VHH binders against q84jc2. Designs and how they scored, part 276

Target 1, 232 residues: q84jc2
Amino acid sequence: MSKMRNLVEEKFLEFYESWVIQLELYLHQLLIAHNNNTMSETELRHLISKLTTHHKAYYTAKWAAIREDVLAFFGSVWLNPLENACSWLTGWKPSMVFRMVDRLRKSRVVLVEAQVKKLEELRVKTKFDEQKIEREMERYQVAMADRKMVELARLGCHVGGESVMVVEAAVRGLSMGLEKMVKAADCVRLKTLKGILDILTPPQCVEFLAAAATFQVQLRRWGNRRHYVTHS

## First folded at step 15 (VHH)

Design zf18 (framework vhh_7z1x_3)
Fold by ESMFold2-Fast, scan of step 15:
Structure zf18 (fold): chain B 232 residues (1-232), chain A 125 residues (1-125)
Amino acid sequence: as target 1 above (232 residues)
Amino acid sequence: QVQLVETGGGLVQPGGSLRLSCTASGFTFDDYGMNWVRQAPGKGLEWLSGISWNSGSTSYADSVKGRFTISRDNAKNTLYLQMNSLQPDDTAVYFCAKDYLRDSYIWGTETFDSWGQGTQVTVSS
């Protein structure tokens, strides 16, 4: 519809649309659980497990897709322009989720000091890992610029079937490096999410996951409709 | 290139003990978290234990908690799994796996950067 798509883009678009629909259904369950403070710990753990499995399924599908075509994830056709504009290395910026955590300090289910200490330690570690990846991406981009320039110079000197082979080799090299960087960023995302859930109680986990899912769903809706919720 | 080589597997009787080792090369061992994973015949991968780069954090699956102990020697580039009170259902191929980050286990085996070939552990009389 919007452009000619490769098989990776078509398959992931179909996957992502279904994945978001299921996320909205889970968000509804999280909001019900959050408003019903009498749900058992077993029921809350089961719901948290569903969300954890759902996010894990996203990264499983993403990692299979980036192995085939990582470039599809830079300017993705399954994301609207607002979602793409808000992306950091093909996904959410790990340190940003601590904004949802800060909301828990103002909730009726208040964090104990031991949790606050562990969350601050995790925030610092997450920021450090994030900055390390940013530095590696900068180094990668410099190296890729040099490699691409050399290959383009060679292409200018030699035309025909050989030039096609040179371009294909250069693209494969670029893709492998980007795949490693995207996987590293996704690992920081998963570690940050797991770390937060390991520190929080089940009711706090439900509140946190509801906040995160709400933001993700609303960001998509805002971008799709080009309308923003204003409270002024 | 990154290489991980597991050793120490073998046949052991129920209630016995084994110590697995994983020797690492091709990367700065003390910069990464390490994990042990197993696969029983006809079953999927099961994560067992993880250890951070400096041994400051360890984690265990409920199925092995209290029976298995993960440790590492950064000077020798070696990861260990001490297995006590072994039972027939511990029979599996045991793999060591390198994390992308300094800390141990995240969600799922798909987040691991590199894997060894595995070592067979058989618990039987």
Scores: ipSAE 0.013, ipTM 0.440, lowest interface PAE 7.7, mean pLDDT 83

Design zf19 (framework vhh_7z1x_3)
Fold by ESMFold2-Fast, scan of step 15:
Structure zf19 (fold): chain B 232 residues (1-232), chain A 125 residues (1-125)
Amino acid sequence: as target 1 above (232 residues)
Amino acid sequence: QVQLVETGGGLVQPGGSLRLSCTASGFTFDDYGMNWVRQAPGKGLEWLSGISWNSGSTSYADSVKGRFTISRDNAKNTLYLQMNSLQPDDTAVYFCAKDFLRDSYIWGTEYFDSWGQGTQVTVSS
C-alpha cells in the first residue's frame, strides 16, 4: 500500500464517522417532523434540503477520495462487515429504496394514483440502469484478462525495474476504469433519490427520508453489535 | 424539455462590466439552485458561483469573489451574473447550470444535470 492510499483511508474514515453522527441527528429531526402535523411546507422543505445537502456532501467527499484510491471503497475500513456485505458497487443498491417507498402506501400520508404511476415508472427505469451498470462491470472484469494485460503480466516477470513503471501505468488505468464505474453507479443513486423526492410531497419526503436513514443507521448498529465494533 | 439560455456576453475592455442573464424553462425554477460556470480556451470547466432556490445562500470561487455577484428573479425564471472589474483572464464561454438535487446548497460541476449553450465573454487588452 502506498503512503497516499493510507492517508486517503484515514481522511475518509474521519469524514464518514462525522457524517454518520450528523445523519443520526437529522434522523431525529425527521422523526419529530413526521409526528408533527403543524410544520409548514417551508419548514418541511428546509429540513428536506438539509438532508439532500448532507447526501451531496457525502458524494463530494467520496468522488475526491476515489480519484486518489478507488480500491479503498471495495471493502471499506470505515464500514463494518455487515455494511460491506450489503453494498452494491461501493454503496446502496438504487432499487432497494423502493422498498421504503412501498411503506408510504400504509401511512397516513397516502400516495395518489398519479404518484404511484410515476414511482412505478421510476422503479422500472432504475432497475434498467442497474442492469446496464452490472453489464459494464462484467465487461470491465473480462477486459482484465485481455491479451494486453496478459502480456504486461508476462513482461513483469522478466524485465525487473523497467517493467515496474509499465505495470504501474496499467494498474492506474484499471483504477480509472473502476472510478468511472463507481461514479456511474453513484449517478444512478442520485437520480433515483432525486426522482423519488420530485414525485413526493414534502410530508411524504420526510417519511421516505426517515425510513431510509433509519435503515442505514440500524444496519450499522446491527453490524457493530454482532462484532462488538464501534465507529467513533 | 429543460432549456437554459444565456445572454449578455460580448467584447469588453479590462476594468469593464457585463451583466449575464440566463432564462430557464421546462422545470420549476424556484425549486432549484442555479450556478454559473465558465470554460476558457484550452482549459476545463471552472465553477464560479451558486445561488440557492430562495436566494438565502450564495457562494463564489476565490477567482471572482468581490468582483462578481449572482442573483435570481424567480418570478421571471431568470438567473443573473453581474461581472465587474473584468480582466483578460475572465475571457471564456459562460454557462448557466441547474442543480441536480432540489432544494440543495452544495455546488460543483459534478452536481448539475442541465446546462445552457453558453455565452462568449471576451476581455481585450
Scores: ipSAE 0.000, ipTM 0.226, lowest interface PAE 12.7, mean pLDDT 81

Design zf2 (framework vhh_7z1x_3)
Fold by ESMFold2-Fast, scan of step 15:
Structure zf2 (fold): chain B 232 residues (1-232), chain A 125 residues (1-125)
Amino acid sequence: as target 1 above (232 residues)
Amino acid sequence: QVQLVETGGGLVQPGGSLRLSCTASGFTFDDYGMNWVRQAPGKGLEWLSGISWNSGSTSYADSVKGRFTISRDNAKNTLYLQMNSLQPDDTAVYFCAKDYYRDSYIWGTEYFDSWGQGTQVTVSS
């Protein structure tokens, strides 16, 4: 039983490899900016904008791909097994980024009390949003095991006619449900990222984005060093 | 059925002001972030501004920052965009858009659950 890589997987693999290479280049710029005491606020804001645009480009491409084949994002061929093992609903778990923010509390750029309060409020809201999505996923899984779905699975063992059409309609419904949940999770990711960047000063944003990019790049390198490579 | 209806567009002179309104129905308005998006002739969709469910957070694209103000009236299920210092390149169809997820507003036009029909704004002498 061999599986061929579909067009969505091929296109997104090509996109993602280029996207990660560009992320590594931005990480290098973030690290230089972090160590450069003479960089202006305007220059820092420009760099933060480049990273923001880069993340927007990822979600633009992802949502286009998900409309065609949402299942490509569950066990993705463009991710190594370690990256796949660390995913939550096809991406990073939103509350996880607050662990990176916690490192800023020990940096030379001290968070003021008002920022700490706003970040804690955002963390609590992010966790609430995650739990809501997890409850929606549970409802989806229960709905998949509902009597109607079990009946349709039984009908799928028959060939031809009305049975094929009914099963195909049900599978499309299931895929649309998954697309909705993945988009909801991505919305929480974008809301969390934007919220953090809105609370932090430009130097703190640079430090945060550098920490996030470092983790993503290192996780990929660790997984790849184990000779876990995705092949078509 | 979600319905978003934009009004307030029209012809305005450069340097003029205009206020757009979007009336929402078919969903719990105060549960969702709302956005303004535009499409200029021959160009793609451009996100302009977003506001959270409780008006506690607002955001603006650099192209409109300092000139446009987003606001909402949850009691009236209405979203507003106050546009000042209008320029010829502000000529576009302006759309009201509902966030996909509750309690948020998000960068980018592809993240919206529902869109209005749009209202035309023309800035010309």
Scores: ipSAE 0.013, ipTM 0.435, lowest interface PAE 7.1, mean pLDDT 83

Design zf20 (framework vhh_7z1x_3)
Fold by ESMFold2-Fast, scan of step 15:
Structure zf20 (fold): chain B 232 residues (1-232), chain A 125 residues (1-125)
Amino acid sequence: as target 1 above (232 residues)
Amino acid sequence: QVQLVETGGGLVQPGGSLRLSCTASGFTFDDYGMNWVRQAPGKGLEWLSGISWNSGSTSYADSVKGRFTISRDNAKNTLYLQMNSLQPDDTAVYFCAKDWLRDSYIWGTEYFDSWGQGTQVTVSS
């Protein structure tokens, strides 16, 4: 079985390593801001803007890459095994960020009732969109077992040339379906992230983003340590 | 269940104008973004324009920017495409397409779950 990286995987690996290094730098700034009560609202909003721009850059690069090879994102070479095991449709599960939001209830500045109501409305909408995507993924998996796909698999075992062309056309169709699902999931992620940031005050946004970035960075470090322990 | 019906196609001279309509049924129209896509003979699908559920956001392919205008009437479950300054290379079958996910801003032909039958537009002298 080939384990060689293709061009899409090589380019995105280079991008992702650089992106994570910058995320760690932003996390450092978020932690300083969170522990410093002297920063102005303008300074906090500028920091929040840097993080949102950074995440937008990730999705811009990802969507360009999945257009070329969506399957590279199902078992990504730029992620360690723990990061891959924790993925839902090539990224974080949208509803999980509300666990980070729940931490804000224990902040020095508690969420006001209006914020709680809006966050609950957003949580319900996010869960609805998430479940819709899960139903589509289930339909996709069922379609893989359809009689036509079973017949294509049989053809692949017995006939060269014509059989190869038919299988390649079917695989392109499947990849387009996956690209649609991945991009829809990413849209839910971005809408959920923006929704939370629009509801929270700047200090609460900083705390939320710090919690999310800390989790992402620590998950990568935990997985990397286990990989080295196993490799050793 | 979901039905999309395009009308308004026909023969027009270069520089002419045409208005396409798409009538939707079988879903809550004002919950979804809508799109226009075209296909010229022997060519692939080309996404032209998209509009959000509330008309707050619109997007256009570079090939039609400044010439085409997308709009919708949620009370009538109808999507429109106003086409101005038509060129011979605008000759194609035009399709109405529904976004796959509720309230999602999605772009590209592969992200739609329902398509109409299409309406032919021919730009010729």
Scores: ipSAE 0.000, ipTM 0.159, lowest interface PAE 13.1, mean pLDDT 81

Design zf21 (framework vhh_7z1x_3)
Fold by ESMFold2-Fast, scan of step 15:
Structure zf21 (fold): chain B 232 residues (1-232), chain A 125 residues (1-125)
Amino acid sequence: as target 1 above (232 residues)
Amino acid sequence: QVQLVETGGGLVQPGGSLRLSCTASGFTFDDYGMNWVRQAPGKGLEWLSGISWNSGSTSYADSVKGRFTISRDNAKNTLYLQMNSLQPDDTAVYFCAKDLLRDSYIWGTEYFDSWGQGTQVTVSS
């Protein structure tokens, strides 16, 4: 239903705007913690927990929304054009977070050899999981080009009787396939984030999360400051 | 009514093995991640292991990595924990716990919304 589609988009837009505002507040706290050498391990773990809870809230809301309208997440109205251009299967590309991890090698809080080895193993595994999803996307695209789907598309916008039901069932099947793929990509994202946080010490986790949040917030601000000139 | 029932606890000698089972009812088992948590006498809750809704992802606490294996059978609505090389420090009440959030991974005990009654595991001679 078109009314349900509009409601899903409006509801998620309101959620996302509030979620980003809270992310900026948490980023402020992460930056204070990063520059403060007096915070206890318990205090740092609590802050890390706030951020992980915040990211879990995002995926909880997202998966509820894609269950109703997965297509809303391809070219999302709550994202600016720059954010949409940088998306990989409705979100950040999992292997990209290792660029934030590489920054830790140059920081004051140095990684020990055991951590470097574990992070490299996780990087390889993450890239393997990405390739698996990309192969699944290719199979999905090939299925879309099936002769029966092409013939259904040729029916145009004016169809009658049982042909309408067949087209609607096919479109529903396509949406279910996309939902499964988006969830698979999000599972790789969550697994990668959890893996990194499990390997890092609390101060390193704070630095990593601050870097990731800074990039996300800055990308949004750059896209929102897009300037356009019109001629009289 | 969500219900989780743990079985398989008991007395075991150091170096021994034990398999815990948790039977779930009252919810769609294959929609949720499942976890094992323990509480030793006089200590807080310790998260041990988690498994995703489809068994595609598992995670372990450092204290049990290499010794414990989590698995699930969605057709039987059952969660398992295979415990090997048990030590006296593994003596605790073991709980299975359901993730609060559908189709998600967990990062702490505060994210569970349903718990079993627990099963006692005692490791001593």
Scores: ipSAE 0.000, ipTM 0.141, lowest interface PAE 14.8, mean pLDDT 80

Design zf22 (framework vhh_7z1x_3)
Fold by ESMFold2-Fast, scan of step 15:
Structure zf22 (fold): chain B 232 residues (1-232), chain A 125 residues (1-125)
Amino acid sequence: as target 1 above (232 residues)
Amino acid sequence: QVQLVETGGGLVQPGGSLRLSCTASGFTFDDYGMNWVRQAPGKGLEWLSGISWNSGSTSYADSVKGRFTISRDNAKNTLYLQMNSLQPDDTAVYFCAKDILRDSYIWGTEYFDSWGQGTQVTVSS
């Protein structure tokens, strides 16, 4: 469904560009909040809620797009090559977000022992969930090669008696399995993000979200510019 | 092959209590988080509560906090929901739902791996 694929890609590209612009605006608010000791807990929780809602909006749009064309998310046109190289199952690798958490240990506000314990428990759980999804994806790829890929390869060599619609139907079947796997991976991402935010205090949440947003924005800038000056 | 069967629903008066059970078969119950979800007449699905594979963590929707208690018995492959202080707004079909992962899904009801048939709870008013 090449026309639907182009439409999905164009629509999500427009969405993603707007979403990133809003993320940059929220990043500026997070940095101001982090440097401002006069904000109340209520004000900080409101800012955290805006970021949480923003990330939920991304997954709502992504899942709608995946229903139409999940393959658009493997090697996405709205991401530069560096962003694509850093992706795991169409998004950030859940366990890697704990690198941002590790930065909090060098922060002005130190994590208490109870938080450290809960974060390590969450890290272990997240790695277990990742491995479970990786095993399912491997099984899917093996099964695909054994039957459906052979069928698709055969159809691709035949130009006379078979319609494009037959190949598109087979690809749709493969896409349904991939959609399920991608949604499972996104569920791990959402659980990991929610888990971290539930463990951290509001000031620590602001610092964590600022670090995560900074990394996402900088990765995009680095990939868009091959020669990058990091300290201007 | 996966089957989830809910029981314990029925007609109850406001302020009353009910205990729902969900018996699971066709998968390793101890490996998955479990959830309770409901659907009131003419409304969408509402997530109520989740419990991790080992009962180490539980979560509740604000609408049921302090009134409902989720628990599980892994030896019996059974999930429970103890419902106290029932209100007319609790009238709904209650579903047992299996998470994709060992942990409960706490962000929405849009993607659970497997669902039961549901059990009707009617709070008369």
Scores: ipSAE 0.000, ipTM 0.240, lowest interface PAE 11.4, mean pLDDT 81

Design zf23 (framework vhh_7z1x_3)
Fold by ESMFold2-Fast, scan of step 15:
Structure zf23 (fold): chain B 232 residues (1-232), chain A 125 residues (1-125)
Amino acid sequence: as target 1 above (232 residues)
Amino acid sequence: QVQLVETGGGLVQPGGSLRLSCTASGFTFDDYGMNWVRQAPGKGLEWLSGISWNSGSTSYADSVKGRFTISRDNAKNTLYLQMNSLQPDDTAVYFCAKDTLRDSYIWGTEYFDSWGQGTQVTVSS
C-alpha cells in the first residue's frame, strides 16, 4: 500500500512537471498567434487541437493515477500550497472560466449576440453540474462523519489481523466514492472547456486558451516564488 | 429511475449492416452525452463511440471509425448506432451508456453512471 502510494505520487509528479513545461511552450505559441493575427484558420485549429489533446492527456494520466490512489490528489505534492489552496475537488472550478471569458471580452475579443447567449446557457448548465457535485460531496462527508466513521471506530477497537483487513476494505470503499466524485468534477471541467471552444471562433479560442494558460502558469509561479523567496 | 433499453441486435453475415437503438427514460436526455460500448466473449469492455448532448461532437474508436456512425434524436430520447461492413470481430454484447454528467468528451467506460442491459450482435456465416 505505502509503496503503491509513493509510486503514484512520484510518477504523477514527474508527469505533471513535464506537462506544465509543455503547457508553457503551447502558451508561447498561443501568444505569438494572438499578437500576429496572421495565421490561417487551419493553422489556428491545429494549435487549438494541440491544446485540447494536451488537456485530454492530463485527465487520462490523472484518472489512471486516482484509480490507484485518489487521496494523493487531495493536497497534491506536485502542487505548491497556493495551487492547493485554490483547488476545487482536485482542480480548477469550472464556472471560474466564464469570468476569464468576460475579462477576455475587454481585451479585444468581439463576441456576437448568438455566442453570448450560448456561453450564458453553458454557464448556467456548468453551475448546475457544480452544485450537483457539491451536494454529492456533502452527502459523502456526512456519511463519513456518521455511519462509516462509527463502523471504523468500532472495528478499530478489535485486536488482531482480522480487524485490520475489514478496516482496509472499508477505507478502499470510501476511496472509490472519492474517485467517482473527482471523475465527475473532471467531466464538468472537460465539458466546460470543450463547450467554450465549440462556441468560440478559432481566433477567440486562441485568446481564451492563452488567458487560461497564462492564469495557470502565473498561479504556479506566484506560489513557487512564495515558497523560497524571503519576505520581510 | 434512469433506464436505457437497447434493441436492434441479431445475427448478421460478414459485410452486413445493423442499426442499434437505445431508448432512454428517467432523465433529461438532451442534457447528457451518450456512448456505445461493447464486450466480446472473454474480453473486457471496449468504448466504441460517443456523442455530445447537442450532436455537435462525435468520437469513434479506431477499430470502428469509418464503419460505424453514432447519432441521436433528442425529441424521441433515442440514441442510434449504424453499423456497416460488419466483421466477425464485431461479435459482442453492445451497451448504451449515459455520461456521469452533462455532455462528455470522455471515452472511458469507468465514467458512465448508467448502462443498458445490452443487445447481442453476432457476425457469422
Scores: ipSAE 0.000, ipTM 0.196, lowest interface PAE 13.4, mean pLDDT 81

Design zf24 (framework vhh_7z1x_3)
Fold by ESMFold2-Fast, scan of step 15:
Structure zf24 (fold): chain B 232 residues (1-232), chain A 125 residues (1-125)
Amino acid sequence: as target 1 above (232 residues)
Amino acid sequence: QVQLVETGGGLVQPGGSLRLSCTASGFTFDDYGMNWVRQAPGKGLEWLSGISWNSGSTSYADSVKGRFTISRDNAKNTLYLQMNSLQPDDTAVYFCAKDELRDSYIWGTEYFDSWGQGTQVTVSS
C-alpha cells in the first residue's frame, strides 16, 4: 500500500525515468558536438538551450512534487543507493560542478583570464550560499528535537481520530519547513548552473554540460550495475 | 510592506538614452533578485532583464540585449536600468519587480511577488 499511499513517489519515478532517458539523448548530442566540432555557434546555442530547458523542467516537476510530499525526496525511490549516497539536500552539491569547470582549464577549449576570474568569484559565492543553506538545515534538525515534537511523537504511538489529526498537522508543518530548505538549495543549484553558462562560450558550455551529464549518467549506471556479494 | 518606487522615465528622441532607478523598502534588498518589466499601450507584460542579489548573474530579453544594462546598489537599496539606443517600440510603462523566492535565480522568468507603480518612457518618432 505504500505505493498507493505515496502516489507522488510513483508519479515522480515515472517522470524521472523519462527525464534521464532524454538526458542521455542530449548527452549523445553534446558529445557529437564536442568531438566533431562541426556545429555552428547558433546550433550550439540551441543545444545549450535544450539542456537548460530540460533542467528547468526537472525543477518544475520537483517543486510540484515536494509541495505534495517533500519527504519522498529524502531517500528517493527513483534513485539507486549510490545516487542517494551522493545527494546533498535532495540533489547535486552546487560546488561540485566546479570540478567539471576545472577540467576546462586543462582541455583543448582554453579559458581566458577574465573567465577564470569570474568563475572563481562564482565558486566563492556558491560556497557561501551552500554553507548558509547547511546552517539553516542544521537549525531545522535541532528544532525537530524540541519539546513540542517530542510531545507529538508520543501522541503518534496511540490510535485515535484526534491524535491522528494532530500528528498529521505536525508532519505537514515539518514538511513545509523542509520544502523551503529544498527550494533554497535548488535555487543555489540553478544560480550556479546559469552563472557558469553565462561565463562560458558556447563550445565551453557544451564541454561543461557534457561533463556534468556524463557524471550524472555514469553515477546512475555504476549504482545500477553493482554486484552485492556478502562474505559468509 | 514591500514598496518599490520607479523614477527616471520621460520623453526621449529615437537613439537617445535614459537611466531608470527603483528604490526598494520593506524587505532585505540584498536577499532577492530584481527585474525590469515593461508594458506598452494595449499589450501584455514583457520581461526585460533580471539581476541576482549580488550582481553575479544578469539576464536580458533578446529585444533589449546589447542596448540595456541592469545593475544594482545594495547599499542604497536601488536597482538601475541603463537604456541606450532607444527606439519608438521601447515606449512603455517600466516596472521594477522583486523575485518571489529569497535568493532566487532569474532565467527570463515572469514570476514575481511584488512590483511598483511604474515609470513612463516615451520615445518620440
Scores: ipSAE 0.000, ipTM 0.173, lowest interface PAE 12.8, mean pLDDT 80

Design zf25 (framework vhh_7z1x_3)
Fold by ESMFold2-Fast, scan of step 15:
Structure zf25 (fold): chain B 232 residues (1-232), chain A 125 residues (1-125)
Amino acid sequence: as target 1 above (232 residues)
Amino acid sequence: QVQLVETGGGLVQPGGSLRLSCTASGFTFDDYGMNWVRQAPGKGLEWLSGISWNSGSTSYADSVKGRFTISRDNAKNTLYLQMNSLQPDDTAVYFCAKDHLRDSYIWGTEYFDSWGQGTQVTVSS
């Protein structure tokens, strides 16, 4: 299984690097569209659709990978230390995207009161869903520690293939529970993203997506420049 | 211990109506979204409807939209499904499922952490 775990990390690293390059290209298109007064609503909706499809592709690839090795996503090798430090359950914290939404209130693309109300309702629901997942993860970590202690005690009584089988069964159980929680967190991310896009107008969606992509790209660049601090 | 108990199933004629109830215990009911799922004879599970913790959002599968209405009473820890204009194809075991997610926001991905035992609905003449 170690060989298959290494392969999962290698394949996802390759996928992620290509995915980020495409995200940067979409960011360029979003920034151009944001400053273009001639782009039609249909053209803006098409650009938004391309970006939502791009994000869906990420979760499709991620869920396939976590089915094989969910632990690869805890301390991911394709992320730099800063990106890993900012991760919440293997990805961005859903409520944090509302900071990008707050940027829209102070921009050229003004939100109407009905949108502000719907966004606040979504923010509250998103924070509630996050807190539920955090409590579930805490309970799971306690349960994992209890199961590990029981299995370690049991292993002290067995010498041979039976001990190996018990360890493999315990590890499988832990991985299945983590997979469920990561998928739950990703569902909240997708729900939050779609919810925001459903509330916003196409020009507002473009500005929001540009802000979100800019943050993701800049976070990666800041983390990758960490080693240059020792040179200066 | 989480427990979900469905009631209200039975035999009904085509075009008829039924109201299903799901009584929840062992958890804080008003902290969780709730769902209805069914399994027809010889078929897989089909998600039908979801409702948020505060009834602020509801979602429906295309097969039941306009015919079924999901609701909840948090004071009674009870989830409901009002089924109107029932068709023979609605014959299935109906399950109550605990989930905080709304289908409209997750592009067809549903995750449930607890299920009831189900209640049988038969639509025939």
Scores: ipSAE 0.000, ipTM 0.153, lowest interface PAE 12.3, mean pLDDT 80

Design zf26 (framework vhh_7z1x_3)
Fold by ESMFold2-Fast, scan of step 15:
Structure zf26 (fold): chain B 232 residues (1-232), chain A 125 residues (1-125)
Amino acid sequence: as target 1 above (232 residues)
Amino acid sequence: QVQLVETGGGLVQPGGSLRLSCTASGFTFDDYGMNWVRQAPGKGLEWLSGISWNSGSTSYADSVKGRFTISRDNAKNTLYLQMNSLQPDDTAVYFCAKDYLYDSYIWGTEYFDSWGQGTQVTVSS
């Protein structure tokens, strides 16, 4: 059982390292595309499709892993301490992406009025979904401290062992609840990313994806340098 | 325990109509987006239509736009799909699926929370 949990962490660490290396390669392509006005709309759409496929591959791998061991994603071994500190329910906070869009808009990104309106509508929906999930997490945390769980914890400490099945069922139930909540948060992330890409033109999508990938890559590099200095 | 039960499938002639129903239990129905998905023999899952928690937003796949209408009755915990102008290639098992969120944004059928057992629709003369 514990061996299977460790194997899940090892497999996802291997996957994630490879996934980040490929993200850096895509970032290089996005930066070249952004600085080269000779790329066709078809070529830009192809690059955007590669990035969306890459992000979907992450969630496919993540959902397979959390089905086996959701707790591996709380304090992940494949993330440095800075990346873990910046996580909201095992990943990036969806509404944070709109601050990036706003920054790019103020920095000479050309957006038409219809796009601004659609982005604002998406931002409001994203915030609503986040608040709903946060309320579910609060209810989950309260449920962990209820009288039944306290009684089961007391029984689990008893040397008789007759309560093992009841304790295991309760723990499995808690893990299933966390899995559902993490998947809900990931669905908000996917919805937000898709929504932004659907609203933006291909050149604007390239600029957005480049900014997002740059931030993710730099956050990892900053955390890795600090970790090295701190633990050297 | 979340449960979704589809009814209303059957045999219908080309050009005919059917109305599918999906009865939900085990969750607060009016908090979530709902979807219809089908699977034709030997093919993958195809998303058809989605509806938000309050019916304020609906979406359709191009293959069914103008022919199918999604609706819901939150008082009855029931989702509907009105299917008109049915074609032989509409033959499939039809599933209702619950979203994780209050509205339906499709980026893959793999991102749905819960599924019904399906109901068979056969369009044949």
Scores: ipSAE 0.360, ipTM 0.709, lowest interface PAE 3.3, mean pLDDT 85

